# Designs tried in a protein design chat: VH-VL binders against q9hc84r5073to5261. Part 28

Target 1, 189 residues: q9hc84r5073to5261
Amino acid sequence: CICSMWGGSHYSTFDGTSYTFRGNCTYVLMREIHARFGNLSLYLDNHYCTASATAAAARCPRALSIHYKSMDIVLTVTMVHGKEEGLILFDQIPVSSGFSKNGVLVSVLGTTTMRVDIPALGVSVTFNGQVFQARLPYSLFHNNTEGQCGTCTNNQRDDCLQRDGTTAASCKDMAKTWLVPDSRKDGCW

## First folded at step 6 (VH-VL; framework fv_necitumumab)

Design s65
Fold by ESMFold2-Fast, scan of step 6:
Structure s65 (fold): chain C 189 residues (1-189), chain A 121 residues (1-121), chain B 107 residues (1-107)
Amino acid sequence: as target 1 above (189 residues)
Amino acid sequence: QVQLQESGPGLVKPSQTLSLTCTVSGGSIYSGDYYWSWIRQPPGKGLEWIGYIYYSGSTDYNPSLKSRVTMSVDTSKNQFSLKVNSVTAADTAVYYCARDSWFPDYAFDIWGQGTLVTVSS
Amino acid sequence: EIVMTQSPATLSLSPGERATLSCRASQSVSSYLAWYQQKPGQAPRLLIYDASNRATGIPARFSGSGSGTDFTLTISSLEPEDFAVYYCQQRYNWPLTFGGGTKAEIK
């Protein structure tokens, strides 16, 4: 099962349903329904603010967060000397391409394309600030995913599964329900 | 605070169906954040997980019991239920319902008080 | 299924002593392990989740440690109310499984 987002707002679910959603908060892209494989979870944060990113003329970039077992990996793009560069935080500590810990490998292709692999599970996640792709084996994750990436069931009819367990008429409406609560109430929808 | 309370018959005859309901109060069962589980404990013995249900009706059962167990959820009544078919004396146990948290606590964080079900003629 | 083995079955100690309870998994469960306390006539109560994190309201004398296949629950100084049965549970794979329990009793 492959889930992608491109152009900042276009999504293709694990079962291939396409939709467009423009959110400005943090959303669950995917999480395990049953915690079978380290309770794997993916989040997209549309405004990831660090000290440098909150400067007067700076904008907060997007970040993709991966929770696996007890580990937290954040992928984002920062400005270094006027150029975009990928930044990978592993348990809040910056790490370099080639870092690995507890079966999780991180790498950077070029300057901005970050990749996280969990080889034992056949899982890979790629993010460059504008595009993401998550690849999960159907054999391990079928009937066990929920979030904006939909269900990995090989059946598009159940792809628009909302947080409340009902199926929306459109996946755009479904995507909104995967909002992660934010302490800041600045127009999240 | 969230509380769970089991209810159902305390005595079931062999070969009949054991039927229990768990009522959730102080919080909504209509939530994607939790699973809802049944666990049992035969007198003087340890704990055995029976299965869980998600608010959408999705279930998973312990393989040792899967052929005899069915769970259902009624979000409008804030309840979930357990049925065990073809019971025998080996099904005599205290039955607990529990809230199953997968984030952040990854545990059964709230338990009902338990209800004793005796299988006897 | 993952088999959880707890030892000893019974631990006899006096109040004020340190208690160390062991839990072993038949295969690696990483850090996905919880500990529960059960007093006579009561439901189990969550003590520790994710191997080492204390649940809300649990006294500091309770601590958990370990990863992989070997886990320990430590009670630094036993209080009278701590004499109970303790269960470990793996949260790594389905079906969820519990250890057979360790009964902490007064010497």
Scores: ipSAE 0.007, ipTM 0.477, lowest interface PAE 13.0, mean pLDDT 85

Design s66
Fold by ESMFold2-Fast, scan of step 6:
Structure s66 (fold): chain C 189 residues (1-189), chain A 121 residues (1-121), chain B 107 residues (1-107)
Amino acid sequence: as target 1 above (189 residues)
Amino acid sequence: QVQLQESGPGLVKPSQTLSLTCTVSGGSISSGEYYWSWIRQPPGKGLEWIGYIYYSGSTDYNPSLKSRVTMSVDTSKNQFSLKVNSVTAADTAVYYCARDSWFPDYAFDIWGQGTLVTVSS
Amino acid sequence: EIVMTQSPATLSLSPGERATLSCRASQSVSSYLAWYQQKPGQAPRLLIYDASNRATGIPARFSGSGSGTDFTLTISSLEPEDFAVYYCQQRYNWPLTFGGGTKAEIK
């Protein structure tokens, strides 16, 4: 199953449903419904690309967070000597390309494209500050995902699963229900 | 619908700079979902990736060429360019520009026709 | 850099036969592998991306399989227009690298 986001607002779910959603807070991209494989969870933190805060304004991803077992990995892009560079925080500590711990491997391709691999699960997550992709094996995650990336079921009819367990007619409406409640406190809404 | 077209001189003298431009039509170079790459192929040989550029100006180059290569992007003209310094006969090749889809396709999904650059006096 | 090795270098087959082309990576590239077809005097054309997905417009006779270090491109029944050079490419890490190519030629 493959979920992608690009252009700050365009999403393709694990079952191939496309939609557009302009969020400005932290949202659950994917999490396990039942904690079978380390309670794997993915979060995307969005903000406005410019000072403009209108509904039509472009959104830019600020950070992608991965929770696996007891580990937290944050992928973000930062300015280093006037250049954009990927920054990977492993349990809040910066790590370099090639770092690995507890079955999690971290890589930086070029200067900004970050990848996290969990080989035992066949999981790969890529982020460059503008585009995101998560790859999960159907055989392991079948019928056990929820979030903005939808269900991994090979059936687009159940892709727009909301936080309350109901299915929305539009995945755009579904996407807003995956807001992380605490992210609202800092002036995103 | 999206098309790429290489342009630049077909003959370059040894020690000079090879300069090529790729013009993108039917789509925007500023989309954020694509990188833009140059690939070359010496006559009768295989393909070699040269480097990529993102619309923000972010680049990376093949380490084998990094000291001689510079790429730039001009979003107002919907173009990106390649410069290779200090060329030798080994730089004789067909040069292709390509749209570099990293999400969701992970491939060079659109290629220019290619332009032959011969390095000789 | 990740080295890609294609075999055989040349396949001599007749139209209607099945072609099987191999591509091996010096280290795991997961499923980040693409296949391209190149005809004489033409630019390469994308056939397969992400190891097994056919690109838009590519006939069903082309299929890709494999993961990790071992990949295969299969053409179930060769058509005259399929006699070309085929390249695999790993998309896992920079620099992006291609195999040396397999030339499918008519017997």
Scores: ipSAE 0.007, ipTM 0.596, lowest interface PAE 8.8, mean pLDDT 86

Design s67
Fold by ESMFold2-Fast, scan of step 6:
Structure s67 (fold): chain C 189 residues (1-189), chain A 121 residues (1-121), chain B 107 residues (1-107)
Amino acid sequence: as target 1 above (189 residues)
Amino acid sequence: QVQLQESGPGLVKPSQTLSLTCTVSGGSISSGGYYWSWIRQPPGKGLEWIGYIYYSGSTDYNPSLKSRVTMSVDTSKNQFSLKVNSVTAADTAVYYCARDSWFPDYAFDIWGQGTLVTVSS
Amino acid sequence: EIVMTQSPATLSLSPGERATLSCRASQSVSSYLAWYQQKPGQAPRLLIYDASNRATGIPARFSGSGSGTDFTLTISSLEPEDFAVYYCQQRYNWPLTFGGGTKAEIK
């Protein structure tokens, strides 16, 4: 199963449903329904690309967070001497490309493309501050994912699964239900 | 339908700068889902990746060519360009521009037709 | 850099036969592998991405498999238009690297 986001607002779910959603808060991209593989969870924090906070304004991802077992990995882009560089925080500590701990491997390709691999699970997550992609084996994660990335079931009919367990007619409507409640702040909707 | 077209001189003298432009049509170069790459192929040989540029101006180059290569992007013209300095006969090749979809996970999904650049005195 | 090795260099077969092309990486590239087809005088064309996914418009006779260091492109029954050079490419790490190519030629 492969889920992708690009252009700050365009999504393709694990089963290939495409939709557009312009959020400016933190949302659950994916999490396990039943905690079978370390309670794997992915979160995307969005913000406006510029100071303009209008409905039509471009959205830019700020950070992608991965929770696995007791570990938290944050992928973000920061400015270094006027240029964008990827920054990976492993349990809040900056780490370099090639770092690995407890079965989790991190890499930075070029200056901004960050990747986290969990080889034992066949899981790979990539983020460059503009584009996100998560790869999960269907054999391990089928019928056990929820979030903005939808279900990993090879059936698009259940892709728009909302937080309350119902299926929305539009995945755009589903996407807003995956807001992380404690991420709310003034202007964050 | 997105198309890419290479343009530039087909003959360059040794020690001079090779300069090529790729024009993107049918789609915007300012889309966040794509990197834009140059690949070359010497006559009768295989493919060599030169580097990529993102519409923001961010670049990465093949280390074997990094000291001689510069890429730039002009979003108003929907173009990106390649410069290779201090060329020699070893730089004779067909040069392709390509769209790199959701790098690094996808692929070069659209290629230009290629332009032969011969380095000769 | 990651070195990609393709074998055989040349594959001589008749239309209707099954073709199996191999690609090996000098280190694990997970599933970050693409296959391209190149006909004389033409630009390469994407066939397979992410090791096993067919690109849009690519006939079902083309399939890719493998992960880690060993990858295979299979053409179940060769058509006359399939005689071309095939390249594998790892996308796991920069610089991006290609195999040396396998030429499928008619015998």
Scores: ipSAE 0.061, ipTM 0.665, lowest interface PAE 6.5, mean pLDDT 86

Design s68
Fold by ESMFold2-Fast, scan of step 6:
Parts: sequence; C-alpha cells; structure tokens
Structure s68 (fold): chain C 189 residues (1-189), chain A 121 residues (1-121), chain B 107 residues (1-107)
Amino acid sequence: as target 1 above (189 residues)
Amino acid sequence: QVQLQESGPGLVKPSQTLSLTCTVSGGSISSGDHYWSWIRQPPGKGLEWIGYIYYSGSTDYNPSLKSRVTMSVDTSKNQFSLKVNSVTAADTAVYYCARDSWFPDYAFDIWGQGTLVTVSS
Amino acid sequence: EIVMTQSPATLSLSPGERATLSCRASQSVSSYLAWYQQKPGQAPRLLIYDASNRATGIPARFSGSGSGTDFTLTISSLEPEDFAVYYCQQRYNWPLTFGGGTKAEIK
C-alpha cells in the first residue's frame, strides 16, 4: 500500500483514492487500528517551529512525525546559511544520514529528501518538506490502518474512514476529522 | 507535453570544463515535484547516473564524479545545467538529461534525445 | 554502491518467442526498481517502475516482477520493434545504479 501527498494539499490514499484537503494544523496521516506492529503512526504538522519563531521573521516548515514502538522520529527541513537542509530528530536528538537504532534506519538523499526504513516490517517513509510518501506491505497492514491515508484494504470503497469509525462520501470530508487534538490551542482548522 | 533538450559543445579538450544545458518545455521546472538529472553513456557501454537537482537548488552527485561535477538550475529560463571539470577521454559519452520523480521508487520518465560530447585535442 | 547485475548479456530469439531478462541487486532494493528500453541511436525509454508497474503507453506484453534482490522483465511475445538493449536500475539508494544491460537480438 502506498500513500502520498504533494503540492501541500493533494493526497492519494493507500488504495489509490485522490482528494484535495487544505489543512494548517497537525493531522494523523496513518495509524494502526490495533497495535500489532509497534503501534506505528504517522503525523503531518503543517507548522513546525524547530526554533523560537519571531512574529514576522521565522518561517515554520512542515514536519512529518513517525511513532514506532517507544521511538519518535521527526523529519523536517530547516534553513541553514541560506540553504534548505533536512533535519531528522530521533527522540528529539538530531541524527545524521546512516543512523540506525532498534530496527529503524534513517537516511538523507541529497540535502533535503529524508527516508526512514523499518526493514522488518517492509515500511518506508520519505519526506522532503513538501511531499511525502509512505509504503506499507499489504500483507502486514491490511484492515489495520486509519487516518488521512485511508484504509489499506485494496478496496477504495472504504478509503474515507473517519475518526468516529464511519465512512464519509468524500475523502476531503474525512481528512478534517483526523485533526490531532490540542495541536493548536487557538482553535486550529 | 513535457520535452527536454540538451545543448552544448560537442567537442571539449582534455583538462577543460564540459558544460551542458537542458531546456525544459511544455511544463515548468519550478512546478511539480520532480528532480532533474543527468545521465551519461560512453560509446558501446552502459548508463551512468551523474546527479540530480531539485528546483530549489538542492543537488546530489554520484560519488565517483562528485569532486568534478556541479549542477545548477535557472527557473526563469526553465533550464538546468551540468559542468564537469578537468575532463579526460574517459568523459567521452552521450549525455542525457532526464526528468525524475521526487522519490527513489519512481523513475526517469522523460529523457532528452542526448548529445554526444567527445573529449580530444 | 549497490551493484546491479543483468543476465544474460545477450538474448538471441525469434519474433513471437517469450523473453525473460534477469536483474539482480547486490543487496535488497525492496521494490525500487525500474526497467528501460534503448534502441540504437535513441535515448532510453521507461518501461516499468516500482518493479511491476507499466509506464504510460507501454504495451501489455511487457511485465515486471520481483522484489528484494531478484527481478525479471518478461516480454510475452517478441515483436520486431522489441529487439533492443534493456537496462534495470535500482532506485533504493544513492548513487542510482544501472545494470550492464541485456541485448535482445534476432536469432
């Protein structure tokens, strides 16, 4: 199963349903319904300030977060000396391309394309600050995913599964229900 | 649809710099989520990836060539370019520019026609 | 770097025959593999991406299979225009690497 997002608002679900959703908060891209394989979950934060941002000066990039077992991996792009560079935080600590721990491998392709692999699960996630793709084996994750990436069931009919367990007629309506609670205390939309 | 075309000198002297430009038409280099790559093929041999550039200027080069290679992008002209320094006869090849989807699991889906560069005195 | 090995170097077949081309990676590349076709004097053309997906405009007689380290390109019934050199490419890690090619030629 493959899920992707590009152009900041265009999504293709695990079963190939396309939709457009423009959100400015943190959303669940994918999580396990039942915690079978380390309670794997993916989040997209549309405004991630890695440093204290001043009101009119700092740009807060996007960040993709991966939770696996007890580990937290954050992928984001920062501006260093006027150049965009990928930044990978492993349990809040910056790590370099080639780092691995507890079956999780991270790499940076070029300067900004970050990849996280969990070889035991056949899982691969990439992010360059603007576009992401998540690859999950159907054999392991079938009938056990929910989020903006939809269900991994090889059937588009159930792709628009909402947080409350019902299926929306359109995946754009489904996407907004995956807002992470308390991601923005100001009433984020 | 999108088309790529290489241009540059067909003959370069040993120790000089090889310079090529790829012009993209039918689509914007700064729109979409594609990388832009150079690949070369010496006469009678296989394909060798040189490097890619993203519209933001981010690059990655084949380690075998990294010390001699520079790529650049000019979004206003819808072009990206390749420079190979200190060339030798081993750099004689057909050079292709290609459009690459943003991620390693994709492919070079559009290629230029290629331009032969011969390194000789 | 990941080394890609293609076999055989040359396939001598007649039109109408089935062709199977092999590509092996020195380490697992998952499904991150592409196949290209190159005719004399022309640029390579994408045939297959992600191991098994046919590119737009590619005839159904071309199919790809495999994962990990062992991949196959199959042409179910060779047409005269299919006699060309075929390259596999791993897309798993940088640098991107190609196999040495398999030349399909008329017997």
Scores: ipSAE 0.007, ipTM 0.564, lowest interface PAE 9.8, mean pLDDT 85

Design s69
Fold by ESMFold2-Fast, scan of step 6:
Structure s69 (fold): chain C 189 residues (1-189), chain A 121 residues (1-121), chain B 107 residues (1-107)
Amino acid sequence: as target 1 above (189 residues)
Amino acid sequence: QVQLQESGPGLVKPSQTLSLTCTVSGGSISSGNYYWSWIRQPPGKGLEWIGYIYYSGSTDYNPSLKSRVTMSVDTSKNQFSLKVNSVTAADTAVYYCARDSWFPDYAFDIWGQGTLVTVSS
Amino acid sequence: EIVMTQSPATLSLSPGERATLSCRASQSVSSYLAWYQQKPGQAPRLLIYDASNRATGIPARFSGSGSGTDFTLTISSLEPEDFAVYYCQQRYNWPLTFGGGTKAEIK
């Protein structure tokens, strides 16, 4: 199953349903319904603020977070000497391309494209600050995913599954229900 | 129906700079899910990736060429360009520009027709 | 860098025969492998992406298989237009690298 986001707001679910959604908060891209494989979870944070002494822009970049077992991996883009560079935080500590721990491998392809692989699960997640793709084997994850990436069932009819368990008329309406509670209470929606 | 077309001088003298431009038509270079790459092929030999550029200006180059290569993008003209400095006869090749798909398909899905650049005195 | 090795360098076959082309990576590239076809005087053309997915417009006689380090491109029954050079490419890590190519020629 493959889920993608591109062009800042265009999504394609694991079963190939396309929709457009632009949010300001942190949303669940995918999580396991039943914790079978380390409670694998993916989040897209549309406003990820890090400590930056010389921020030229007034807004925070996007970040993609991966939770697997007890590990948190954050992928984001930062400015280094006027150029965009990928930044990977593994349990809040910056790591370099080629780092691996507990079956999780991280890579930076070029300067900005970050990838996380979990070979034992056949899982691969790629992010460059603007475009995202997650690849999950159907054999392991079928009927066990929910979130903005939809269900991995090879059936588009159930892709717009909302947080409350009902199916929305459009996946755009579904996408907003995957807001992470209390992630950014002050000003996001 | 996106198309790519290379343009630039077909003859460059040793030690000079090789300059090529790729014009993208039928689609926007600012699409977000594509990198834009240059690949070359010396006569009778295989393919060598030179580098990529993203519409934001982010680049990376093959380490074997990194000290001599610069790419740039002009989103208003829907073009991206390649410069190779200090050329030698080893830089004689057909140069291709290509759309470098990373999301969703991982491949060079569209190629220009190629332009032969000969480095000769 | 990841080194891609293609074998054989030249494959001599007759129309109607099955062609099997091999590509080996120096380290695992998962399924991030593409195959391209190049005819004389032409740009390469995408055949297969992600190891086994046919690109749009590619005939069903072309199929890809494999994962990790060993990959195969199969042409079930060669047509005259299939005599060309075939390149594999790993998409797993940068720099992007190609195999040396396999030339399919008429026997």
Scores: ipSAE 0.022, ipTM 0.621, lowest interface PAE 7.0, mean pLDDT 86

Design s70
Fold by ESMFold2-Fast, scan of step 6:
Structure s70 (fold): chain C 189 residues (1-189), chain A 121 residues (1-121), chain B 107 residues (1-107)
Amino acid sequence: as target 1 above (189 residues)
Amino acid sequence: QVQLQESGPGLVKPSQTLSLTCTVSGGSISSGDYYWSWIRQPPGKGLEWIGYIYYEGSTDYNPSLKSRVTMSVDTSKNQFSLKVNSVTAADTAVYYCARDSWFPDYAFDIWGQGTLVTVSS
Amino acid sequence: EIVMTQSPATLSLSPGERATLSCRASQSVSSYLAWYQQKPGQAPRLLIYDASNRATGIPARFSGSGSGTDFTLTISSLEPEDFAVYYCQQRYNWPLTFGGGTKAEIK
């Protein structure tokens, strides 16, 4: 099952449903319905690319967060000495390419493409500040995912599963229900 | 202005692999605003989307072709490519590469001129 | 997959007349619909995106409307260069699918 996001607003779910959603907050991309494999969860933090805050304004991913067991891994792009570089925070501590802990491996390709692997689960997540992709084995995760990435069931009919357990007519409407409340003083929808 | 140009052999034998390259000029393929697609059109028929690729390597393919299709991107050459395995006469078509805008257009905003590929022995 | 049906298959009109082309989706595609124009021997050209927005450089005589399953492309007054094949495309779900095309030809 592969889930992707590109261009700040275009999503392709684990079963291949495509939709466009412009969020300006943190949303659940994927989480386990039943905590079978460390309660694996993926979150995407979005913001406006510029100071323009209109409905039509471009959105940019700010950070991708991975929660696995008790670990929290944050992938973001920051400016270091005037240059864009990938930054990986492992339990709030910066780590470099090649770091590994508790079955989680991190690497950086070039300057900004960050990758997290959990080999025991066949899970791979990549993020470069513009594009996100998550790869999950169908054999382990089928019938056990929910979020903006939809269900991993090989059936697009159930892809627009909302937080309340109902299926929306539009995955765009489904996507907004996966909002993670943020304590920041900004508008979220 | 940005331009796309297809290149590759105009004749491919049945059972072999069809290989095409799209060269992007006037703009960078490493833009986060676009993904890059292949579309084909059999003679006298309509358009069929084959797949897309983002400069980071993320792809999605038409399920009808997924087992036979691979796309790749070479950002250093500003190119992306298509391979179709085990071709038959049904793969005879004009092949177009196109730029796909995510915002605001949500459409194929720039197309190559197309290249005719005939599958014949 | 979402099936796109265009009608009529052929539209025979004279320059100066209004053209109305229809596109229907087998399920709702919201507003994620584009229209392309293709002249013989040429690549398709984007006309309309997101159902009703004209692409850069497209004359005001072209307009799109509709949402959900029913969409229309209107050419308010046909010019000689407008006789071509027109395709609609849904961008709501993968795989991306096109209609079978409507050929606008001189009567």
Scores: ipSAE 0.006, ipTM 0.463, lowest interface PAE 14.7, mean pLDDT 85

Design s71
Fold by ESMFold2-Fast, scan of step 6:
Structure s71 (fold): chain C 189 residues (1-189), chain A 121 residues (1-121), chain B 107 residues (1-107)
Amino acid sequence: as target 1 above (189 residues)
Amino acid sequence: QVQLQESGPGLVKPSQTLSLTCTVSGGSISSGDYYWSWIRQPPGKGLEWIGYIYYTGSTDYNPSLKSRVTMSVDTSKNQFSLKVNSVTAADTAVYYCARDSWFPDYAFDIWGQGTLVTVSS
Amino acid sequence: EIVMTQSPATLSLSPGERATLSCRASQSVSSYLAWYQQKPGQAPRLLIYDASNRATGIPARFSGSGSGTDFTLTISSLEPEDFAVYYCQQRYNWPLTFGGGTKAEIK
């Protein structure tokens, strides 16, 4: 199963349903319904602002977060000597391409394309600050995913599964229900 | 149909700079969905990836070329370009530009026809 | 860099026969592997992406399989237009690398 986001707002679910959604906060891209494989979860934060960048909040980059077992991996972009570069935080600590810990491998292709692999699960997540792709084996994650990436069932009819367990008429309506409450004081919808 | 077309001189003298341009038609180079790459093939040999560029100007290059390579993009002309400095006979090859479909397919899905560049005095 | 090795270098077969082409990576590339076909005087053409997915317009006789380090391209019944050079490419890590190619020729 493959889920992708491109063009800033275009999504393709694990079963191939396409939709457009423009969110301004943090959303669940995918999480396990039943915690079988380390409670794997993916989140997209549309405004990842650090303390040094808060004066220019309009330019806060996106970040993709991966939670696996007790680990937290954040993928984002930052400015280094006037150029954009990928930044990977592993349990809040910056790490370099080739880092690995507890079955999780991190790579940077070029300067901006970041990838996280969990080989034991056949899972791969790629992000460059603007587009992402998540790959999950159907054999392991079948009928056990929910979020903006939909269900991994090879059936598009159940793709627009909302947080409350009902199916929306459009996946755009489904996508907004996967909002993650955060401590930012600006309004999220 | 999206099409790519290479252009540039077919003959370059040793020690000079090889310059090629790829023109994209039928689609926009200013898409976040694609990287744009150069690949070369010496006569009778296999394929070698040179580097890629993203429409924002982000690049990376094959380290085997010893940093002799520079790529640039001109979104207003829908073009991207390759420069190889200090060329030698080993740089004689057919040069291809290609669309690098990083999402969703992870492949070079569209190729130019290729242009032969000969390095000779 | 990840080294890609293709075997055999040359495969001599008759139309109608099954062709099996091998590609081996020096380290695991998961399923990030593509196959390309190149005819004399032409640019390469994408056949297979992500190890096993056929590109748009590619006939059903072409199939890809494998994961990790060992990959196979199969042509179930060779047509005259299938005699060409085939390249595998790993897309797992930088720099992107190609195999040396397998030439399918008429016996």
Scores: ipSAE 0.055, ipTM 0.676, lowest interface PAE 6.9, mean pLDDT 87

Design s72
Fold by ESMFold2-Fast, scan of step 6:
Structure s72 (fold): chain C 189 residues (1-189), chain A 121 residues (1-121), chain B 107 residues (1-107)
Amino acid sequence: as target 1 above (189 residues)
Amino acid sequence: QVQLQESGPGLVKPSQTLSLTCTVSGGSISSGDYYWSWIRQPPGKGLEWIGYIYYSGTTDYNPSLKSRVTMSVDTSKNQFSLKVNSVTAADTAVYYCARDSWFPDYAFDIWGQGTLVTVSS
Amino acid sequence: EIVMTQSPATLSLSPGERATLSCRASQSVSSYLAWYQQKPGQAPRLLIYDASNRATGIPARFSGSGSGTDFTLTISSLEPEDFAVYYCQQRYNWPLTFGGGTKAEIK
């Protein structure tokens, strides 16, 4: 299952449904419905590319966070898009390309493309502030994902699963429901 | 092009349920770009936001009214509705429906003309 | 809830004069502020969104400015049809809230 976003607002779900959504808050990209593999979850923090906000203003994802529990250890890896280079925080501590701890590998491709791998789960996430891609094995995550990336079921009819468990007619409507409420404190509505 | 029109009884008795419908014409209510809202204005007073509904049925209500208010949407009729339970004289107001652009514009860009609802025996 | 305070409550001016209307939020609303005009017996009409953007069909004499907690609506030269009540609204947080209104009346 591959979920991607490009241009800051164009999404393709795990089952290949395409939609456009311009959010300015933190949203759940993906989380496990049942906590089978460390309650893996992905969050995208969005912002306007410039200080001035308009109807047509481009959205610039600022950070992508991965939350993962391995054994008794809770891990948070945050990939932050910077002006000159990407910044990766491992449990809030900056780390360099090649860092590895508790089954999580971190690398930076070039200067700006950040990558996190969890080899035991076959999971790979890349982010550079304009594009992200999350790869999850269908065999492990089948019928166990929800969020803006959809359901990973090989069936587009159930891709637009909303936070309340109902299916929206459009995935743009679904995407709005995955808002993280506390992100409103960062100046979003 | 897009127009909103409120309809419903102009007089409601105390303790009854106030029911209003907003009909959308010239555009589809089944659009991801808009919420649909109700706003009221008691005679001689300012504006009070009641709540909004998305065409999927997702709602958000003003906390001061949440226990008495329900909104619903009927996409086949291109309408959305408001119910206020257990009304009192304090619910006497002009009720407006409005299109609520949360993205991209962030404003109530189209309003209905308003309908006066009087709560009286 | 975020409390919106408008001042003055009443503004008495003559046609041709500049009008300046103030709106203050009890906490920062960034630029998520709209202005509406309401004439007696009519629905409010959108004038300005996102603090400074004129809505479609709104004359250039209307302008909005400000960010954070302090916002201003300016009418550069009042026309007779501009005498109305003006409301500001914060769009930053739930519940959506309006100011108490400023009535622009002929002196």
Scores: ipSAE 0.007, ipTM 0.459, lowest interface PAE 15.2, mean pLDDT 82

